# Designs tried in a protein design chat: VHH binders against Serine carboxypeptidase-like 19 (SCPL19). Part 4

Target 1, 268 residues: Serine carboxypeptidase-like 19 (SCPL19), of Arabidopsis thaliana (Mouse-ear cress) (q8vzu3)
Amino acid sequence: SLLVKSLPGFEGPLPFELETGYVSIGESGDVELFYYFVKSERNPENDPLMIWLTGGPGCSSICGLLFANGPLAFKGDEYNGTVPPLELTSFSWTKVANILYLEAPAGSGYSYAKTRRAFESSDTKQMHQIDQFLRSWFVKHPEFISNPFYVGGDSYSGKIVPGAVQQISLGNEKGLTPLINIQGYVLGNPVTDKNIETNYRVPFAHGMGLISDELFESLERSCGGKFFNVDPSNARCSNNLQAYDHCMSEIYSEHILLRNCKVDYVLA

## First folded at step 22 (VHH)

Design q1 (from p4 with A33T)
Fold by OpenDDE, fold request of step 24:
Structure q1 (fold): chain B 268 residues (1-268), chain A 124 residues (1-124)
Amino acid sequence: as target 1 above (268 residues)
Amino acid sequence: ELQLVESGGGLVQAGGSLTVSCAASGRTFSDYTMGWSRQAPGKERELVAGITWKGSTYYADSVKGRFTISRDNAKNTLYLQMNSLKPEDTAMYYCAAHIRYGLPWKTAEYYDYWGQGTQVTVSG
């Protein structure tokens, strides 16, 4: 592990504690997972510990550190070919929590596999790897074993986080050591069930006043509450969905309160 | 664990051709992305060509259209066919393996098990 005292783009020493390192996982140690660990700026000994998974899959959790809930962000939003300047964030969760930003699975950020077989991954495999990573990590960081522990993530991590929590819990039940003080998990704009999510777009739009009561009722009646993979023979439902699409055509569907621009938004 | 031995270097006139080879032993050659890097006097080592374990290839801009990287897994051998050689191609040529799956392979940074190299000299 390495204690990072300074970063390119940040003026002066970092005002928070940042540790980076690798943890070897797998029976043969054929996977090396990289992490960023930011200690709580308040009370590391007692504050919660959270492992953060950015998702993608395959995106580095440095994105969580820089674009979500970490202590740093890029100053400005344009890259000019030089080292981007960094600034402190005011909303960092590290103000009250220890956060372990994990790059997983292998192929994410600096994480890698030593064999072709080990490089193959799945959601289920990733859940197991996270558990293995944590148990190994805790052995090297025993001072954090007793901290209330959470699993966090966003986006595709919605597919991983609940399963990872389950895996950790099962491991505890089986007597794996160290016992992880798992308390729960948090998700931001998570991917869950695609059909359920897609289907909910219509009632959501209605709830937000983006479509009329009349259109919503017509949609419910004609589509039978199913607004995805609609039977083309159901002309009424199709027409109503077209009307829905028309109403939503100028709305930024990813965030209805933001401008409908083809840009990646960083919410601060 | 993986031994790489380069051969085939020598003196060649500008416009000439040369093929360098790299013999691999120790590990399963076919499982690894392989690459050729070169280092000229006073310059940094640069990846000139790479070939993945799946057969995808990469070439530095300076050698595109002139160099061809290939591999024979049955012979555990990596090749670099160099055509239309230029004095600027003069360098020690090294063979290396990319053994960290998931890290970038179009850069020399993450290659390992470097051989001793073979000298290629192109006279003007």
Scores: ipSAE 0.758, ipTM 0.900, lowest interface PAE 0.4, mean pLDDT 94
Fold by OpenDDE, look of step 22:
Structure q1 (fold): chain B 268 residues (1-268), chain A 124 residues (1-124)
Amino acid sequence: as target 1 above (268 residues)
Amino acid sequence: ELQLVESGGGLVQAGGSLTVSCAASGRTFSDYTMGWSRQAPGKERELVAGITWKGSTYYADSVKGRFTISRDNAKNTLYLQMNSLKPEDTAMYYCAAHIRYGLPWKTAEYYDYWGQGTQVTVSG
């Protein structure tokens, strides 16, 4: 592990504690998972510890650190060929929590596998690997074993985080050490079930007043509650969905308070 | 655990051709991304060419169109065919294995196994 005192793009020393390192997991140590650990800026010994899992899948957890809930963000909007400047964020969760940003699975960020077989990944495998990572990480960081522990993540991590929590809990029950003080999990804009989520866009729009009662009722009747992958032969449903799309055409579907522009607001 | 032994280096005239080889042993050769790096006196070691375990290739701009990297998995051997050689190609050529799946392989940074090298000298 390494204590990082400064970063390219940040003026002066970092005002928070940042540790980076690798944890070897697997019986043969064939997977090396990289992490960023930011200590709480308040009371590291008492504040919660959260492992943050960035979605994608396969996105670096540096995205969590720089674009989500971390203490740093880029200052500029455009790349000018030089090191982009960094600034402190005012909304950082690290103000009140220790956050462990994990790059998983292998292939995410600086995480890698030592064998072709170990490089093969699945959601289920990732859940197990997260548990293994934590067990090993806590051995090297025993001062955090007693901290209330949470699993957090966003986007695709919605498929991983609940399973990881379950795996951790099962590990505890099996007597794996150290016992992880798991308290719960947090999800931001999570992916869960694609079909359910996609289908819920219509009732959500109605609930938010983005479409009329009349249109919603027509959609329900004509589409039978299924608003995705509609049978092209169902002309009524298709027409109503077209009307729905028209209503939503100027609204950013991922954030309905924003305009539907050709701008990626996820990174904004 | 993975041993690499280069061969085929020597003295060649400018414009000439040379093929260097690398014999691999100790691990499953076919599973690894392989590369050729070179280091000239007073210069940094640079990746000249790479070939993934899937067969994708990479070449440094300085050797594109002149060098060809290939592998024979059945023989556990890596090759570098060098054509139209220039004096600036003079260097110790090293065979390298990339064993960090998921990390970049188009730079020498993440290669872990290296041979002892074979000297290539191009006279002007």
Scores: ipSAE 0.715, ipTM 0.883, lowest interface PAE 0.5, mean pLDDT 94
Fold by ESMFold2, last read:
Structure q1 (fold): chain B 268 residues (1-268), chain A 124 residues (1-124)
Amino acid sequence: as target 1 above (268 residues)
Amino acid sequence: ELQLVESGGGLVQAGGSLTVSCAASGRTFSDYTMGWSRQAPGKERELVAGITWKGSTYYADSVKGRFTISRDNAKNTLYLQMNSLKPEDTAMYYCAAHIRYGLPWKTAEYYDYWGQGTQVTVSG
C-alpha cells in the first residue's frame, strides 16, 4: 500500500490521508484489484467502514471519491479529455466514516487481469471477487476488523451491492477468515435522498451519528425493525418516522450534490 | 516469459517506405495487445501504434495516416508499415507487448515486454 501525498490537479499536498494499493485475488493471483482508502476524520477506530462500489457505465471507483461521498470534487461540470482541477468538498461521508473505493471488475481504473479468462466478467464473478478482496484487505488492516462494516454504491450498482453482502455473509458462514462485521448495505446517499427504498436507512443514519440514541431506540421499539411501507394504523411508528424525516431534512446541505459519471480513469 | 525480436530496420530516404516486423515467442501472441514505440537519443519514448487482441488500433497523431500496424496471429508476427517517412521518424523502434488486461494500452508506460529494437534512419 502507499500513502499518496499529492494528486494531479490538486494544488499542494493533500490535507487528508489517501491510501492506495493492489490486492491480488484468485487462486493463482491472476486479478489485481486497485483501491483508494480514506479514513474517517471523526474517529477512524470506531466509525463505520464502508466499501463503495460504482456500477455506472465507464465509471470507476474514483467516481465515488470525486462525485459521490469523498473529500474531493472537480472544478467543472464536463469532462474535456484532461484532468480538471480538484478542490475539497465541504461535505463528505469521510467526515464520519472510513471508506474504501474499489476499482472492480478488472478493467476499471488501474485494476487488471493477467489472463483473458480472468478478465472475463459477470455480476456473480464480481460479487465473489469483492468478498475475496475484503478478506485479503482486512488481513493487512487488522485495526478495522471490528468496525461496523457496510457495502455501499450508487443505483447503477443494482445487484452488485446486495449480492456482495450476500457473498460476505455466506463466506462468514462457511468459515472464511477474517470474519467481516457486516451490518448491511446502502444504495445512494441516505442523508440526502428521501427516496431510499431500503429498511437500512434508519440504522445507517444512527451508526453515522446523525440521529440520537433516543430517537433510534424509539423507532426500533415502535416499528418493530420495519421502517418501510409501515402500516398506517401504527401511529407511534408513523410519528417516529416523521420525526426522523424532519431531523434528516434539517441536516441536509445544498453542498451534498451528485453528478453523473463523466470521468474516465485519470490517475497515473 | 515472452520474447520479442524486431527486424527490418535500415536507412531510407525521406518520402520512402519501410516495414519493420516483430517475431514473438514464449507465450500465446494472439492473447495480447501489441505496440510499436520509438525513441531517438535525447528524446522521450513514444508509443506510435498499438493493436489489441481483438484488432482495434491506435496511432499517435505524429504518424496517423502514414503508418499502419497489423498482426498475423498464425505467424506470431507484428508489423509496422511506415510510408511517407520523414527525418523526424529516425529512431530506434521497439516492439512491445501489453499483457495486463484492463490497463491503458494507448501509452507506452503500461507495456510489459519489450524487444531490443531495430534502427530506422531517414535521410535527407
Scores: ipSAE 0.402, ipTM 0.739, lowest interface PAE 2.1, mean pLDDT 77
Fold by ESMFold2, fold request of step 24:
Parts: structure tokens; C-alpha cells; sequence
Structure q1 (fold): chain B 268 residues (1-268), chain A 124 residues (1-124)
């Protein structure tokens, strides 16, 4: 692994630690998956650890770092050019969580395969590879194995995120080591089932420390554990959801990946 | 290990044509993206043409329209047909293989195996 000191488009040395590296996976080590890792600003030893899955068309996993929940952002929407300028953002999830940004499958960003067969991908293969990646990564980062662990991703990761959780859980049950302290998952901007995704976002935000214990408990009591299709006459649940939405709007804004992602020219 | 051996270089008058070849051994040639790079004295190595295992091609702007890359998977041989040669094309020409699926192949940086080169000299 490597601690990166500078990035194209960012003036001067990075004011946060950015770890990058490859993890070899597959029966004969025939896939090399590249990742970015940023520790929590608050308390990396105790804060949650999350893997963020972004690998949609036109973007590498650096898109999660730049467009979703990482500490960097492009300077404004009006920039056109070869290397867009970067700046720090005040809305990063890495203020309260440790986040891995994985480039998967092979061919996403700097991730590659050593054989043509290993390069050919499927959703099932990718889910299994994410579990293999995590087990190997935790061997090299034992200080994080006990942290509460979550899988997250955007709309392009729809089936991959819950599938990866299932593969991790199955691996734990089979006795694969190190055991992963899997707590749950979240899908940002889902395209499949809004009701399921919404119902998990609230517990996820609580687990990440983005909402208080008091608000979370009030949500659970007033909404009965159901945070979608709320009875409009239930004023307590509606008010608590409004408070939740306001809190989240101050912290995080997700965007759909662009068809021709500008990050690709930095990595070419 | 993949071994690459270039041949066919030589002296050519400006405006002339030359074909260089690269024989590959030690691994399955048809699995890989292949390319030709060149290096003139005092200059950096430049990828001038590439051809993927699926047959897609790339040409540097400096040679586009004049050079043609091709491959014969049955003979494990890569070719570069160079037409309308200019003195600026004088260089050592290297055959290269790009074996890491998914990495950029339109730049020399990510090519893994290299031959020892064949000299092409264009007078005029």
C-alpha cells in the first residue's frame, strides 16, 4: 500500500491521509483490485468502517471519493478542461467513518486481471470477489477488524451491495478468517425498491453517528420501524422524518454518475 | 514469460516503406493487446500503434494514416507497415505486450513485456 501525498488537480500536499493499493484475489491471484482508503477524522479506532462500491460506466471508485461522500470535490460545475481542480468539502462521511473505495470489477479504474477469463465478469463473481478482497484487506489492517462494518454503494451497485453482504455473512458462517463485523448495508439513489432502501437508510445514518440516539429512538417509536409509505395522519412519525431529512441534507448530497466522467482523464 | 523478437528494420529513403515484424513466444500471443513503440536518441519512448486482442486499433497522431498495425495469431506475429516514411520516423522500434486486462493500452506506461528493438533509419 501507499500513502498518497498529492493528487492531480489539488494544490499542494493532501491535508488528510489517502492510502491506495492493490489486493490480489482469485484462486491463483489472477485479479488485482485497486482501492482508496480514508480514515475517519473523528475516531478511526472506534468509528464504523464502510466499503463504498462505485464502478459505474465512465467512472472509477474515485467517483465515490469525489462525487459522493469523500473529503474532496471538484471546484464548481462550470469547469471544463483536462484536469479539473479539486478542493476539500465540508460534507464528507469520512468525518465520522473510515471508508474504503473499491475499484471493482477488473477494468474499473486501476483494477485489472491477469487472464482473459478472470477479466470477464458477472454480478455473482463480483460479489464473491468483494468478500475475498475484504478478508485479505483486513489481514493487512488488523486494527480495523473489530470496527462495525457496512457495505454501501450507489445505484449502479444495486444487487452488488446486498449480494456482497450475503457473501460476507456466508464466509463468516463457513469460518473464513478474519471474521468481518458486518452490521448492515445502504444503497444511495436506488433504482429498484425505494421502500427497502429508505427503511435501511435511517438505521445506517444512526450507525454512522449522523443522527442522534434520541432522534433514532423517536423515529423507531413513532414510525414503528417503517420509514416509508408513512400514514399521513401520524404527525409524530412525519415530523421525525422531516427532522431526519433536514439533518441528512446538511451532511450529504449524492449525485448520479455522469455518462462521461471527468475523472477518467486523470487516470488515463 | 513472454519473449518478443523484432526484425525487419533497416535504412530507407524518405517517402519509402518498410515493414517490421515481432515474433512472440512463451505465452499465448492471441490473449494480449500488442503495440509498437519507438525511441529516437535523446527522446522519450512513444507508443505509435496498438492492437487489442479483440482487434481494435490505436495510432498516435504523428503516424496516423501512414502506419498500419496488424497481427497474425496463427503465427504469433505482430506487424507494423510503415508508409510515407519521414526522417522524423528514425528510431529504435520496440514490440510490446500489454498483459494486464483493464489497464490503459493507448500509452506505453502500462505495457509489461518489451523486445530488444529493431533500428529504422530514414535518410533524406
Amino acid sequence: as target 1 above (268 residues)
Amino acid sequence: ELQLVESGGGLVQAGGSLTVSCAASGRTFSDYTMGWSRQAPGKERELVAGITWKGSTYYADSVKGRFTISRDNAKNTLYLQMNSLKPEDTAMYYCAAHIRYGLPWKTAEYYDYWGQGTQVTVSG
Scores: ipSAE 0.422, ipTM 0.752, lowest interface PAE 1.9, mean pLDDT 78

Design q1 (from p4 with A33T)
Fold by ESMFold2, last read:
Structure q1 (fold): chain B 268 residues (1-268), chain A 124 residues (1-124)
Amino acid sequence: as target 1 above (268 residues)
Amino acid sequence: ELQLVESGGGLVQAGGSLTVSCAASGRTFSDYTMGWSRQAPGKERELVAGITWKGSTYYADSVKGRFTISRDNAKNTLYLQMNSLKPEDTAMYYCAAHIRYGLPWKTAEYYDYWGQGTQVTVSG
């Protein structure tokens, strides 16, 4: 595991601890799942612990950290033509909860498999892998075993979230250790402020060099600087957003976003 | 372990063509994404071409349209056909294997196994 000290776009050292690392899972350790972990600001010892599962095209678990419920957001409420810096949010779930952001299945974010068979996935396999991940993670983080535990995720994780809860419960019943203090699950799509942060995703991708100047200029012209809640009858904007989504899905599956960043790491 | 041995380098005139090849052994070649990187003196290693186990290809902008990567899984051999060679293509060319499924394959830093290299020199 590593403690991350800074992120591109955020001025100065992070004012919160960000732990990253891999957990090996599978019978032969042939899957490596990457995670980000942020402790609660309030009372990490007693506050709930949640694993947050992000799914869907164009997202990795860092999207949860930046765009869903984590402590960072782009500055400002609307796109103004420049790449916005990062800032602490006025609200994040990590003010009152400890959150693990898991990259699963293999191929999401920095998570990978060592064999083609291990790389092939199904919803059921992913649900089992989340349970395996948690058991191993808790061995390395015994101070969190007793915290009330929840599984959460966005709408793209809809089947996976309740299925993971079921796998954890079944694992407890058959005596897998450490026992996980599972309390339930949360499916969240916070719409307030999320639409504004979604609008900055496109300029962010351009500023990091993930999309071409031509694609970005075409998006600006056709969408008028608004990249969320797009009128479906605006075919030029919709087509350009589909091109953007396709490009980003290829880039995220190759995980080059972090290749273009300097991130300070301290092995924990 | 996977072993990679390059061959076919040499001296060639500007505008000429050359094919380098890479023989793989030890692990199943057909399971992996493969690539060619190059390194000139004083420069960082650059991935110039890649080909996935499904046959999808990548080329760096500096070689696109001039270089062609291919693989022969029956012979466990990777090829790089280099056409319209320029003096700036002079480098040690390395065969590499990308064995961690899901990590980026269009950059050299995530390739796990490397050959000793074959020198390609393009003169004047």
Scores: ipSAE 0.429, ipTM 0.749, lowest interface PAE 1.7, mean pLDDT 76
Fold by OpenDDE, last read:
Structure q1 (fold): chain B 268 residues (1-268), chain A 124 residues (1-124)
Amino acid sequence: as target 1 above (268 residues)
Amino acid sequence: ELQLVESGGGLVQAGGSLTVSCAASGRTFSDYTMGWSRQAPGKERELVAGITWKGSTYYADSVKGRFTISRDNAKNTLYLQMNSLKPEDTAMYYCAAHIRYGLPWKTAEYYDYWGQGTQVTVSG
């Protein structure tokens, strides 16, 4: 592990504690998972510990640190080809929590595998790997074993986080050590059931006033309340969905208060 | 665990051709992405060409169209065919293996098991 005291783009020393390192996991230690650990700025010993899983899948957890709930953010929203300046965030969860940003699976950020087989990934495998990672990480960080522990994530992590929590819980039940003080999980903009989510987009848009009552009623009537995998032969429903798409065309689907632009938005 | 031995270097006139080889031993050659890097005096080592374990290739802009990287897994050998050589191609040429699956392979940064190198000198 390494204590990071400074970063490119940040003037002076970091005013918070940042640790980075690798944890070897797998039956033969064939996977090396990289992490960023930011200690709570309030009371590391008593504040919750959260592992944060960035979605994608396969996106670096540095995205969580810099774009979600971490203590740092880029000044500005565009890259100009030079080292981007960094600033402290006022909304960082690290003000009251210890956050472990994990790059998983192998291929995410600096995480890698030592064999082809180990490099193969699945959601289920990732859930197990997260548990293995935590067990090993806690052995090296025993001072955090008693902290209330949470699993957090966003986007595709909606597919991973609940399963990871389940694996941790099962591990505890099986007597794996150390016992992890798992309390729950938090999801932001999660992917869960794609069909349910897709279907809910229409009533959500209506509820937010993004489409008219007339269009919504027409959609409900013509589509029968099912707005995904619509039969192409249902011309009325298809046409109404096109109208819906037109209404939503300039709205960023991930955040309806933003415009639908080619730029990458920062949620924090 | 993986030994790489380069050969085939030498003196060649500008416009000439040369093939360097890298013999691998100790590990399963076919499992690894392999690369050729070169280092000229006073310059940083640069990745010249790479070939993945699946057969995808990469070339630096400076050698694109002139160099060809290939591999023979049955012989555990990596090759670099260099055509239309220029004086600026003069360097020590190294063979290396990319053994960290998931990390970038189009840079020399994550290559390991570097051989001793073979000197290529192109006279103007």
Scores: ipSAE 0.765, ipTM 0.901, lowest interface PAE 0.4, mean pLDDT 94
Fold by ESMFold2, last read:
Structure q1 (fold): chain B 268 residues (1-268), chain A 124 residues (1-124)
Amino acid sequence: as target 1 above (268 residues)
Amino acid sequence: ELQLVESGGGLVQAGGSLTVSCAASGRTFSDYTMGWSRQAPGKERELVAGITWKGSTYYADSVKGRFTISRDNAKNTLYLQMNSLKPEDTAMYYCAAHIRYGLPWKTAEYYDYWGQGTQVTVSG
């Protein structure tokens, strides 16, 4: 692994900790999965840890880093044929969480396979590989074993994210080590699924420490566990959702959209 | 372990044609993406052509339309047909193999195995 202190296109040393590297997986070590790891800026020892999975052609884990919840963005928002300079975003989950951005399956970004058989992919194989990746990664990062752990990803990853959680849970039940402290998952859905996603994002935001216990309990109580299409006459639920939205707007919601991904035009 | 041996280089007049060959041994040749790079004195190495294990091809702008890469998997041999040769094509030509599936293959950086090269000289 490598602790990265500077990036091409970013002026000066990085004000956050970035690690990159490969983890070998498969029976003969015939797949090498590349990752970016950004430590929380607040308290990496106690803050949650999340793996972020991005799907779709030409849009890999760098989409999470640049366009979803990471600390960097391109300075320009229009494609000009070259990679634009990088700047810090004011909205990043890495201000309060540790995030792994995994390039999977082999062929995504810098991830590769050593044989044609290992290069061939399926959803089931990818889910197993994510579990394998995590267990090997935790062996090399024992300081994060106890952190609350989440699996996240975009809407293209909709089957992969729950499937990876299932594989992690089954691995824990079988006694695979290190045990992974899995707490839940989040799917970053496109516009059509935003309302339903809110029901899963509120407990996730609470588990990540992004909203207070008091706000979460008030949301549960006033909204009855339903956080979308709320009756406007339920003023307490509506006010609590507005407080939630305000809190999250400074951290997350503006930068999660897949439609802002520029990777296909300049990188992939 | 994959071994690559180039042959067929030599002296050719400008406007002429030449074919260079690369014999591969050790691993299953047909599984891998293969390429040709060249290096002239005082210049950086340039990947001029590549051909994937599926048969897709790449050509650098400097040789596009003049060079043709091909492979014969039964003979474990890679070819580069060079037509309309110019003095600027004078270089040592290297055969290379790209064995890490999923990494970029249109740049020399990710090619893993290299031959010793064959000299092509284009006069006047």
Scores: ipSAE 0.421, ipTM 0.754, lowest interface PAE 1.9, mean pLDDT 77
Fold by ESMFold2, look of step 22:
Formats: sequence, structure tokens, C-alpha cells
Structure q1 (fold): chain B 268 residues (1-268), chain A 124 residues (1-124)
Amino acid sequence: as target 1 above (268 residues)
Amino acid sequence: ELQLVESGGGLVQAGGSLTVSCAASGRTFSDYTMGWSRQAPGKERELVAGITWKGSTYYADSVKGRFTISRDNAKNTLYLQMNSLKPEDTAMYYCAAHIRYGLPWKTAEYYDYWGQGTQVTVSG
């Protein structure tokens, strides 16, 4: 792994810790998955840890770092031939969380396979590889084993994010080590998603520090842990969910690039 | 360890033709994307042609239409047929293997094994 102190295009040293590296996975080590790891600026020892999966064909995990929830953005609105200068974002999840940005499957970004068979990908294989990646990564980073852990990704990460959570949970049940302190996952648009997975978003948002302790406690008390299909006569729960939805929509609006994973720069 | 040995370089008059070849040994040649790169004095290496294990080809704009890459998997040999040669084609020509599946193969940056090269000189 490499600790990165400065980047071309960014003025001065980085004000956050950035690590990059490869993790070998597979029984014979025939897949090398590349990652970016940004420590929380607040309290990395106790803040949540999340793996961010940037989905969609032709997207690299650097899309998450630069265009979703990471600490850097390109200056300006238009690409001018060379890589634009970099600036700090006005808000980054890495101010309050530790985030792994994984390049998966092999062929994404700098991730590669040593054999043709290992290069072949499927949703199921990718889900298994994410679990393998995490177990190996935690061996090399034991200081993060106890942190609350989340899996996140954009809408293009549809089946992969929940499937990875299922693989992690299954691995824990089978006794694979280190045990991963999995708490939940995040997908999709916060104001239009009405499925059962919405219940996991409120605890996730609280664990990431995106909503206040007061709002979270009010949600738990008034809604009884059920945050969808709520009784409309329960005005306190409805009002608290409206406050939650408003808060989350402001955060997602500030990260307007979350769904724009087709920037060719990140595939080079 | 993959070993690559080029041959067939030499002096040729402008407008002429030349074929360079590369013998591969030590690993299964047919598994890999192969390429020809060249390095002229004062320049960085540039990939002029590539051919994948499935037979898809790439050519740099500077040689497209004049150069043809081919492979013979039975003989573990890579070829570059160079026609309509120009003085600017003068360079050391290197055979290269791209063995890491998923990395870009249309640039020299991600090729892992390299031969010692064969000199091509075009008088004109």
C-alpha cells in the first residue's frame, strides 16, 4: 500500500489521509483489486467505516472519490483536455466516516486478473470477491475491525450492494475471520425509494453523522423502528420522516455527481 | 518467465518494406495480448500495434494502413509487416506482452514483458 501526501493538480499537501493499494483475492491470488482509502477527518478510530461501490459499466471507484462523497472535486464545469485542477468539496462523507473506494470487478480502473478465467465476471462472483477483499483488507488494517461497517453504492450498484451484505453476513455466520461489524447498506434516491431497504437508511445516516442524534432519537421513538408505510395518522413519525427526507435530499443534492459514473477520465 | 526475442530488423530504403518477428518462450504465448512498440532517439516508447489473444488488433494513427500485426500461436511468433516505410519510422522496435487482464492494452504503459529490440533504419 501507499500513503499519498500530495496529488498533481491539488495545491499543497492533502489535508486528509489517503492510502492506495492492491489486495490479492482468489484461492491462488489471481485477482488484484485496487482501492483508495480515505480516513475520517473527525475520529477515524470510532467513526463508521464504509466500502463504496461505484457501479455501472466503465466506472472506476475514483468516481466515488471525485464525484460522489469523497473529499476532492475537479475545479470548473468543463474538461479542457488535461486533468483539471482539484479542490476540496464543500461537503464530504469522509469528514465523518472512513471510506474504502473499491475498484471491482477486475477490469475496473487499475484492478486486474492474472488469468482469463479469473477475469470473467458475474454479479455473484463480484459479491463474493467484495467479501474476500474485506476479510483480507481487515487483516492488514486490524485497527478498523470494531468500527461500525456499511456497504454503499449508487443506483447502478443495485444487486451488488445488498448481495455483498449477504455474503459478509454469511461469512460471519460460517466463522470466517475477521468478523465484520456489518450494520447495513445504502442505495438509491432518498426521496423516492419506498422499499423495505429504506429502514436501513435511517440508522446508516445516523451512524455516518448525516442526521443529528435528536432527529434519530425522535424517529426511533415516534416510528418504532419502521420508517416506510407508516400510519398517516401518526403525525409525529410522519413529521420526523419528512425532516429526515429533507435533510437527506439536501446532502444528496450537494453531491449531484452521485449518478454520473460515465466520465471517461476515471476509466483511463 | 516470458522471454521475447526480436529479429528481422535492418536498413531499408524509404518506401520499402520490412517484416520483424518476435519469438516467445517460457509461458503460453496464446494466452496473452501482444504488441509492438518503438522508441526513436529522444522519444518515449510508443505502442504502434497490438493484437489480443482473440485476434482483435490496434494500430497507432502514425502507422495505420501501412503496418500489419499478426500472430502464429502454433509457432509462438508475433509479426509486424511494415510497408511504405518513412524515415520517421526509424526506431528500435520492441516486442511486448500484456499479461494483466483488464488493464488498458492500447498503450505501452501496461505491457509487462519486453524484448531487447531490433533496430529498423529507414534511409531516405
Scores: ipSAE 0.423, ipTM 0.740, lowest interface PAE 1.8, mean pLDDT 78

